# VH-VL binders against q86iv5, part 31

Target 1, 237 residues: q86iv5
Amino acid sequence: LDSCSICVDFVGNSLNDLLNIILNSGVIGTCGDLCSAVPGGQIVDTVCDLLCDYVGVDEFIKLISDVDPDPIYICEKISVCKTNDNAAASLDLVQINPQNGTVGGTFTLSIAYTVTNTIATGQLAFNIIDPTGNAFGDAVLLVQQSPEQYTQQFQFQATPSEQESFPNGLYTVQALVCEGSCGSPHPNTYTLANGTTTFTISGADSSSMSGAGSFSGSSQSTQTGAASGSGSGFALF
Below, E stands for the ipSAE of ESMFold2; O stands for the ipSAE of ESMFold2 at other seeds; V2 stands for 0.75 times the mean of E and O plus 0.25 times the DockQ between their complexes.

## First folded at step 9 (VH-VL; framework fv_ciduvectamig_arm2)

Design k5 (at its last look DockQ between E and O 0.81; V2 from the best seeds 0.00; counts 0 for: pae E 3.9 > 2)
Fold by ESMFold2, look of step 9:
Structure k5 (fold): chain C 237 residues (1-237), chain A 122 residues (1-122), chain B 110 residues (1-110)
Amino acid sequence: as target 1 above (237 residues)
Amino acid sequence: QVQLQQSGPRLVRPSQTLSLTCAISGDSVSSTSAAWSWIRQSPSRGLEWLGRTYYRSKWYNDYAESVKSRITVNPDTSRNQFTLQLNSVTPEDTALYYCAREGYKYGAFDIWGQGTLVTVSS
Amino acid sequence: QSALTQPASVSGSPGQSITISCTGTSSDVGYYKYVSWYQQHPDKAPKVLLYYVTNRPSGVSSRFSGSKSGNTASLTISGLQAEDQADYHCSSYTRSNTFVFGGGTKLTVL
């Protein structure tokens, strides 16, 4: 794991707690004072200390307190993640199987994309829009993605829950490849490519509640094998 | 030596506003190392934190969910004090009210006022 | 009803050690390390004994110690003295930027 990925994961999981600690504590004199209070255990405390010591405690607090809650943008501002305003990519395939399924069924989303100019820090993201307009999705962090062809698969089960009932009808899948956080208004952020596909759910009563859907994914590369394969919820549009 | 001195009425009618004042000596209400809370105590609820005010580059407030719609805690820098306003009181607001300083980092109440018993009744 | 659960009473003899528990949730006691303990004698305001789970303010006896595991914090009083007879309250900062208190524990020194 590289410094950029570590930073983005830490900030994504800890930003709200850092802000609360800063406000509650008032005067913070050392990185240890700030970071020892962050929940998540020794590994989280160690990552916090390393990032905080890298820029100094006063600058770390200022950057966290002065920026929007966007982990990629924050890590770019502290110079742990790089940007590339000339990043370029295309989407080669956005495919979902089965295209016609049922409530409780498993769907596999396959995305293939080609990077034509390095993505310094960005995302592969998807959003699934149900027939009523409710959306859910996920994203994968992309760090130093060199020009290559890449594939990624995601799976979910259409299990009804309070958050998503999976009604019968037409679903739209949107996929995005971005430099920076997809959909963000921050500087150095670009949508490099997008694509859509659809699928249907039919033949079942979608009002049943039996649990929430979840996602999993994997990354593959023909040229470079380093990518972060986890999403955390800022992919929803 | 930091001390907190409370003042305000001890009897309030239902539906009216409870107003209490806490005067600070030996510290500043605008201290960036402190926060200023109101806490009440009753037999039915024990100690109950109500809300606070504090200065960290600007003024902040936090309020307990149970009273959030009815409470205001204000600093008064010219008099070096802070106040509690609790609107639309009922007999259930009858309690011993304390003001307190949060003086240690990580949220501890190290200095308390003398307490004011407030009765809400017709 | 208090947000944190404490035993209503505990007792011990002079010289013994006792422990008072304070159980909350993953949103308060189990979330941050902002747990504090207060001693209250009759007709007096509470007095802070511990903050940040284990730390003692200046002037608090080393007979008072604290710990936390998961959603439960503990206050231990060693070498009980008659003057320790009082009410004891725990408090936790929450992830919602509020404070919650336990219901209190009456300690009787026999």
Scores: ipSAE 0.285, ipTM 0.651, lowest interface PAE 3.9, mean pLDDT 86
Fold by ESMFold2 at other seeds, look of step 9:
Structure k5 (fold): chain C 237 residues (1-237), chain A 122 residues (1-122), chain B 110 residues (1-110)
Amino acid sequence: as target 1 above (237 residues)
Amino acid sequence: QVQLQQSGPRLVRPSQTLSLTCAISGDSVSSTSAAWSWIRQSPSRGLEWLGRTYYRSKWYNDYAESVKSRITVNPDTSRNQFTLQLNSVTPEDTALYYCAREGYKYGAFDIWGQGTLVTVSS
Amino acid sequence: QSALTQPASVSGSPGQSITISCTGTSSDVGYYKYVSWYQQHPDKAPKVLLYYVTNRPSGVSSRFSGSKSGNTASLTISGLQAEDQADYHCSSYTRSNTFVFGGGTKLTVL
């Protein structure tokens, strides 16, 4: 693994804990004081110490305590992630299958993009906007993406949850390729390309719902990371 | 050297608001290395942390989930004190109330007030 | 009911060692190292004995030591003395930016 990915993963996983430690402790004088308190074991503590010592504890705390902290931005400011203000890309394909599905069904989003000038540190991200305007999504980190064509697939199940009920209607998928964090106001951040597609969710009326093909119960994630650091979640931009 | 002095009524009727004050001497309520908590003690629940206020570039509050809908903890920088307001009290809120300073960088209560026994009854 | 579980009472003879347990969850005792212990004599406010699991404030005897394993923290008092007879409370900072206390343990020195 490269230093940039390790940094972004550490900050992304530890940001809430770092903020809690900083706020609870008040003044922190050394990287050891901060990093020894971070949960996650010796590897996490070691990564924390290395990154914190590289820029100094005061600058590290300042970056984490920013009013709008951002793992990619933080790692760029400590110089373990590179930036390219001239990054360039286009979106070749944004497809969702099936285009007509049901609550509880599995959808596969396929995105193809072409990099024309290296993406130094950025994201491939998507939002799914439900019929009521509620949005959810995910993103993957792009590090030193050389000029070439790339393909990425995302999969999700339309399992109702407190965050998203998956109502019947038209859904809009928005895909973005970015230098920096998509949607971030921080320097060195650019939306390089965007694309959209749509799909529908339809089903039986709730009062006459048949047992076949319906889902009720626990929420299910259709894309889940492995224990070694792959994961899924929601990204909004 | 640092002392916390509590004041407030000892008897409150059900449905009313419990109000307590903690005066600070030897330290500042706006100290960036401290936080200021209310903790109560009863035979049925033992010690129970209720909430805190603290200054870190701006004012923050944290509240226990069990009382979050009814509690407010406010600083008063001009009088160097902080207050507890607990709304809609019931007899279950009868307890010995302490104010306390969190003065270590690792989250422990190093200075305590003298305690105020508050009874909630009609 | 307290968020952290302690034994209601323990006893020991002068010169002996005793251990008081404090059991929580992976969201409190098992998450951060912000575990602290307090001694409380009758009609007095609690006094901090340990913080950050093992650290002693200035003036606290080295007879008081602490440890943590998984979701359980422990206070050990060695060389028991008559003045150690008191109530002992544990506390933990939680992942949700709150504090929780144990129910307390009454130590009797026989």
Scores: ipSAE 0.474, ipTM 0.767, lowest interface PAE 2.4, mean pLDDT 87
ESMFold2 (binder alone), look of step 9: mean pLDDT 92; pTM 0.951

Design k6 (at its last look DockQ between E and O 0.75; V2 from the best seeds 0.00; counts 0 for: pae O 4.2 > 2)
Fold by ESMFold2 at other seeds, look of step 9:
Structure k6 (fold): chain C 237 residues (1-237), chain A 122 residues (1-122), chain B 110 residues (1-110)
Amino acid sequence: as target 1 above (237 residues)
Amino acid sequence: QVQLQQSGPRLVRPSQTLSLTCAISGDSVSSTSAAWSWIRQSPSRGLEWLGRTYYRSRWYNDYAESVKSRITVNPDTSRNQFTLQLNSVTPEDTALYYCAREGYKYGAFDIWGQGTLVTVSS
Amino acid sequence: QSALTQPASVSGSPGQSITISCTGTSSDVGYYKYVSWYQQHPDKAPKVLLYYVTNRPSGVSSRFSGSKSGNTASLTISGLQAEDQADYHCSSYTRSSTFVFGGGTKLTVL
């Protein structure tokens, strides 16, 4: 793992806790005051201290407390992640298998893309739009992606939940390759390429939900670079 | 030396609104090093935190889930005080009400008001 | 989630050491280190004894100490004195930006 990936992962996982700590009563005077309170053990505290000390506690708090906090943008502002305003890429393949599936089935999204000018810090992202217009998705971080051809796979199971019922019909997949956070209005952010595909779900056989608990759709990825991916922290589009 | 002085009615009818005031001396309600809470105490529930108001570049509020739909805590910077408003009260809201300052950086209540016993009855 | 669990009462003789427990969940006592303890004499407002698990405010005796392990925090009073007869409450800040209190413990000095 590189320092940019570590920064983006830490900020993405700890942003809510950092904000709660900053907004709790009292004065934060040192990085230790802030970072020792973040749950997650010694490694989390160490990463927090290193990033906070690198830019200074006052600037770190300012970045976390912004009205539109974005882990990639934050890590770019503290110069742990680099930017390239001339990044360039194309999408070679956006393919989903099976193209015709069932509720509860597993779908694999395959994306191939070619970088033609280095992506310094960016995303490979996708949204899946159901027949009613509801969307879900995921992204993986791209760090220092040199000119080359890359492939990435994502998997999800179409299990109904409070967030997504998986109705019968036509689903649209939209994939993006970006410098910066896909869909972000922040500086140094560009959509480099996009592509679409579709699939169908038939035989909608929905299970009952009992409340208080939840089920969610999730994404998995197979990565080919020094990037990490999870279905949790990034805003898509 | 910081002191909190409470005032407000001690008898409220069911379905009405309970309103209490906490006057602050020796500190400012807009202090960026403090937050201002309401806490109540009853034999059946013990101490129960209700909500707070505090200033950090803007005003924030946090409320306990059990009362979130009925509670408002407001600062009054011109009078250097803060207020509790609890709507639609029932006999279950009968309690001794305290205001308190969160004056330590890690959310502890270092200064308390004298308490106001509020009875909700017809 | 709403209330922390404390023993209803404890007792001890002068000079003894006693410990009061406070058990919550992974969303409060087990999440942040924002645990505090309060002493309350009859007809008086609570008074803070400890904050941030172990920190004593100025003027609080070193006979009061605190610890936390997992979802349980503890207040220890050493060298028990007659003035220590009071109610003791624990409090925790939660992951949801709220506070919760224990039910309180009545300490009797024999």
Scores: ipSAE 0.237, ipTM 0.638, lowest interface PAE 4.2, mean pLDDT 86
Fold by ESMFold2, look of step 9:
Structure k6 (fold): chain C 237 residues (1-237), chain A 122 residues (1-122), chain B 110 residues (1-110)
Amino acid sequence: as target 1 above (237 residues)
Amino acid sequence: QVQLQQSGPRLVRPSQTLSLTCAISGDSVSSTSAAWSWIRQSPSRGLEWLGRTYYRSRWYNDYAESVKSRITVNPDTSRNQFTLQLNSVTPEDTALYYCAREGYKYGAFDIWGQGTLVTVSS
Amino acid sequence: QSALTQPASVSGSPGQSITISCTGTSSDVGYYKYVSWYQQHPDKAPKVLLYYVTNRPSGVSSRFSGSKSGNTASLTISGLQAEDQADYHCSSYTRSSTFVFGGGTKLTVL
């Protein structure tokens, strides 16, 4: 993993704790004072100290305390992640299979995209909107994605849970490729391409059950490119 | 050096509002290094944190879920004090009420008032 | 119904060491290091003994020490003295920006 990916992962996982610590503690004089309180063990503390020391504790706190904090934006402002205001990409395919399925079934979302000017730090993101308007989704971090063709697959099982009951009806898939965080108002952020598709769930009564589907991804490229497997932090937009 | 002095009624009727005041000397209610809490103690529940107010570039409040719908904690910078308002009290709100200073980065109550025993009954 | 579990009572003889446990969850004691201990004599307000699991305020005897493992924090009093007879409370700051207390432990010095 590169320093940009490490930064985005750390900030994404620790942002709420950092805010909670900053507000509870008041005056923080050193990065050690802040970072030693962050849960997650020695590796998390070390990453926190390195990033905080790089910009200085006062600037680090200022960036985290922003009204609309954003892990990619924060990591760009501390210069660990690069930006490209001229990034460009297109979505070649947004496909969900099966298009007509049942509750409990497995669905595979396939996204193909072409980068035409390097994505410095961005996202491939999707939302799935159920018939009632409830949404779920995921995103992967894109770091220094050179001009090339890429594919990514995600899959989930339509297992009812407290988060998503998977009612019968029409589902809408929205997919985006972005420089910066998809949907963010921050500078250096652009939606480069978008696409939609739909699918249906029918023929079964959805029931209450705890448990969410899993998301997994893969990508391929003729140049050594890889999707960064970040969790659900960037999916809703 | 820092002292907290409590005041307020000792008897409140059910359904009324309990109002208590905590006066601060030796520190400021707007100190960015402190937070100002209300805590109560009863035989059945022990110590119970109720809520706080504090200043970090703006005023913030946090409240315990058990009382969140009924509680307000307000600073008064001109009198250097903070108040508790607990609405719609019942006999279950009978307790010894403390105000306390919450230590800045360590999350501990380092200064306590002497307590006010409040009885909720007809 | 305290959020943190403490033994209701403990006892010890002068000179002994005793330990009081405080068990919570992964959302409080097990999450941050904001765990504190308070001593309370009859008809007095609580007095902080330890904060941030192990730290002693100025004027608190080094006989008081603290530790934490997983969801359980511990207060140890070494060289037990008659003046240590009191109630002891633990507290934890939570992931939800609130505080929770234990039910308290009555220490009797025999």
Scores: ipSAE 0.480, ipTM 0.782, lowest interface PAE 2.3, mean pLDDT 87
ESMFold2 (binder alone), look of step 9: mean pLDDT 93; pTM 0.952

## First folded at step 10 (VH-VL; framework fv_ciduvectamig_arm2)

Design m1 (at its last look DockQ between E and O 0.02; V2 from the best seeds 0.00; counts 0 for: pae O 6.9 > 2, placed apart)
Fold by ESMFold2, look of step 10:
Structure m1 (fold): chain C 237 residues (1-237), chain A 122 residues (1-122), chain B 110 residues (1-110)
Amino acid sequence: as target 1 above (237 residues)
Amino acid sequence: QVQLQQSGPRLVRPSQTLSLTCAISGDSVSSTSAAWSWIRQSPSRGLEWLGRTYYRSKWYNDYAESVKSRITVNPDTSRNQFTLQLNSVTPEDTALYYCAREYGKYGAFDIWGQGTLVTVSS
Amino acid sequence: QSALTQPASVSGSPGQSITISCTGTSSDVGYYKYVSWYQQHPDKAPKVLLYYVTNRPSGVSSRFSGSKSGNTASLTISGLQAEDQADYHCSSYTRSSTFVFGGGTKLTVL
């Protein structure tokens, strides 16, 4: 609904296409030439044109082509998203249920946090680290989060896939609340609080299960966009 | 007028490296409006794009998944050319090899080399 | 990357119109507008006929036209001439920054 969320959503969903178009075409002279090539229909083209025209096509391409592009940072640089270098928060609760489960089971991560100085544009993020060191996770965009207590739940199924097999053993959950993108080197970015918990998977010889560990629940799983610019992947921290 | 002139051996033994060169006249390998590709053709697979090199503030490469582990495409600005290196070749790599310019304004291969028939056999 | 599907052959008489299809996926033909067509005579390199679905390079006859809908692109040759007898290839840029080609279509002018 707000312009910051619209910008972050657009950049997060379109960053790969913008990069591909820029690299394939070489010289791009107008925002229309760039934005008309982005798939996604009239609304996407309109948002692209508005953001690109606001800063000018050359600056927009520069921001998209940054060595480590980041949707939140890009939207902050074009002044659609605000920053607060004095943002402050604490993590009150990081819990996972069940603490002992099986492959294919559903796990619920509950996070409670208290903002003590407004988070202007930031993230609530988590990583899950399997016994072999492989990590996956999710993040939710936080816009103008006033001082107050907040809660979030995330659910995921431990369904094996090419990216994560869900081996037996101890899993570590790391949660962060940040101003800016969690783990980003960009200016105006801060880790405000962190927390951890663990869970185990045991007895997991389910021969019929396959798929990626997907996320669903009371959070944004794709709407926040990737913090690293790799698409649907989550930032590591 | 832009022309691409190919050179390199026509016979390569299995497990060796196939190496081809494409010399460019009338354009620059570092042109920010172009990209430089290798494409091969065989009766069983038709035309197959292998990979490219191009300059956009720095040098980039893209490679087809089928050959990504074995291919390298390099520019040579001093000689205004680009090369194909395909490692660990097998008889399946026998084909007519083309170099081609992708012109960014067209998004298509508008200039092709003459082709080099490469045979991989004992 | 995936191969694009073209009919193996097509034929027509001089003066007729013919259409060659090129079917891909939502990750190539159906994604960007970077679809191109090539004509290839025996023992010659391919020559670009169309790019960006519909655009003709300088020197290509207006008898060649292109379109796409969904995951399928089409090349139409109107006013068929004997010199049009050749192989025709389609190509698409993909979401993965690669190119894919169709299997080719042999056009016979009767």
Scores: ipSAE 0.339, ipTM 0.697, lowest interface PAE 3.0, mean pLDDT 87
Fold by ESMFold2 at other seeds, look of step 10:
Structure m1 (fold): chain C 237 residues (1-237), chain A 122 residues (1-122), chain B 110 residues (1-110)
Amino acid sequence: as target 1 above (237 residues)
Amino acid sequence: QVQLQQSGPRLVRPSQTLSLTCAISGDSVSSTSAAWSWIRQSPSRGLEWLGRTYYRSKWYNDYAESVKSRITVNPDTSRNQFTLQLNSVTPEDTALYYCAREYGKYGAFDIWGQGTLVTVSS
Amino acid sequence: QSALTQPASVSGSPGQSITISCTGTSSDVGYYKYVSWYQQHPDKAPKVLLYYVTNRPSGVSSRFSGSKSGNTASLTISGLQAEDQADYHCSSYTRSSTFVFGGGTKLTVL
């Protein structure tokens, strides 16, 4: 049952490595040549080989090398993930707490949604737009989600980083439920529902007090969008 | 340092189940950097890989074709160990049994238990 | 009936180099680069010498080296020493998500 999840996870985590191998290698004659170079050890390479062998090395390289590589689309093209062009859902609640917070504070985004026709392979995604127009987000994979009601939570700490400074002002949250990758132009992809909410960040006027964690050389606990590491267009809309 | 300590009976009657335990110290059985194997050795067959268990978001097993219908390898996260169960043994299952860690970066068995000689006879 | 073929025995004199072959198929030695070699002294567990065809774990002498061509992997021991007298096993990961071993090679140092 989880072959689809394994495929999407592999492609999502290994896409950049696969692209680098393809670009930096000469002729790649077999799936073994390609897959043995993927970091993660023999278990990861076995997943790579099974997927590659299923469609053939030339087709696999073509799918990975697509101008807009999309892990869900790739896994659908190789028939490991299913599609449903009639998938349907609604967003019941998009809520962020606190609605008024501070730099360095923790925010919890709660999303409730109802599936009315099975989501075969899709995403629950969010995008947060800061007062200057800069955006960040994340997504979770939805596989064979039956008609039911669901709730999902996401948390992030507003710790300034190179990716997001968390300026004072009004933030907009966009949430999406999709069949396929949210925002993707590929076939069998649909935005099923969307919703928005807002929140406010205000900091202290004292010098550097509000930025106590913002100037650390380590920013490894900052939440980032799932699509930013696996390709363009999956989580930021 | 990571160490593997084996335990289990040395004599098993034909048709019974062979059960061995491998206790892990210095690493976790649920480590995503490792897989945990059973390997046996006999004069007639040399070293023979039997199967493994490993954790990657969930538990997986791979088994050698020769024993696939009779073998189970189970993790025990609470005791930090893994077990071999081989059903319906015959005298041809007499061997020195090892547990071993496969380190994922190496794709090789870098740590071995001390070995348990198991005899299958009446 | 091992999946990988090794010579049953080899011998050499101290200071010389010897090579042990390990021949498999396109579904194991010839497919992935997960070929490993193990040294085993009498009454002891095997000890990994090489992994990924050529790589040495920390503490393994540079006298041990490895290579692979097609379906055959090779272990070379240079500067042979008395302590090298042991059994040597090769192993390969397979396309079927399994491991296979060679039959083993007894090295005698003369």
Scores: ipSAE 0.051, ipTM 0.584, lowest interface PAE 6.9, mean pLDDT 85
ESMFold2 (binder alone), look of step 10: mean pLDDT 93; pTM 0.952

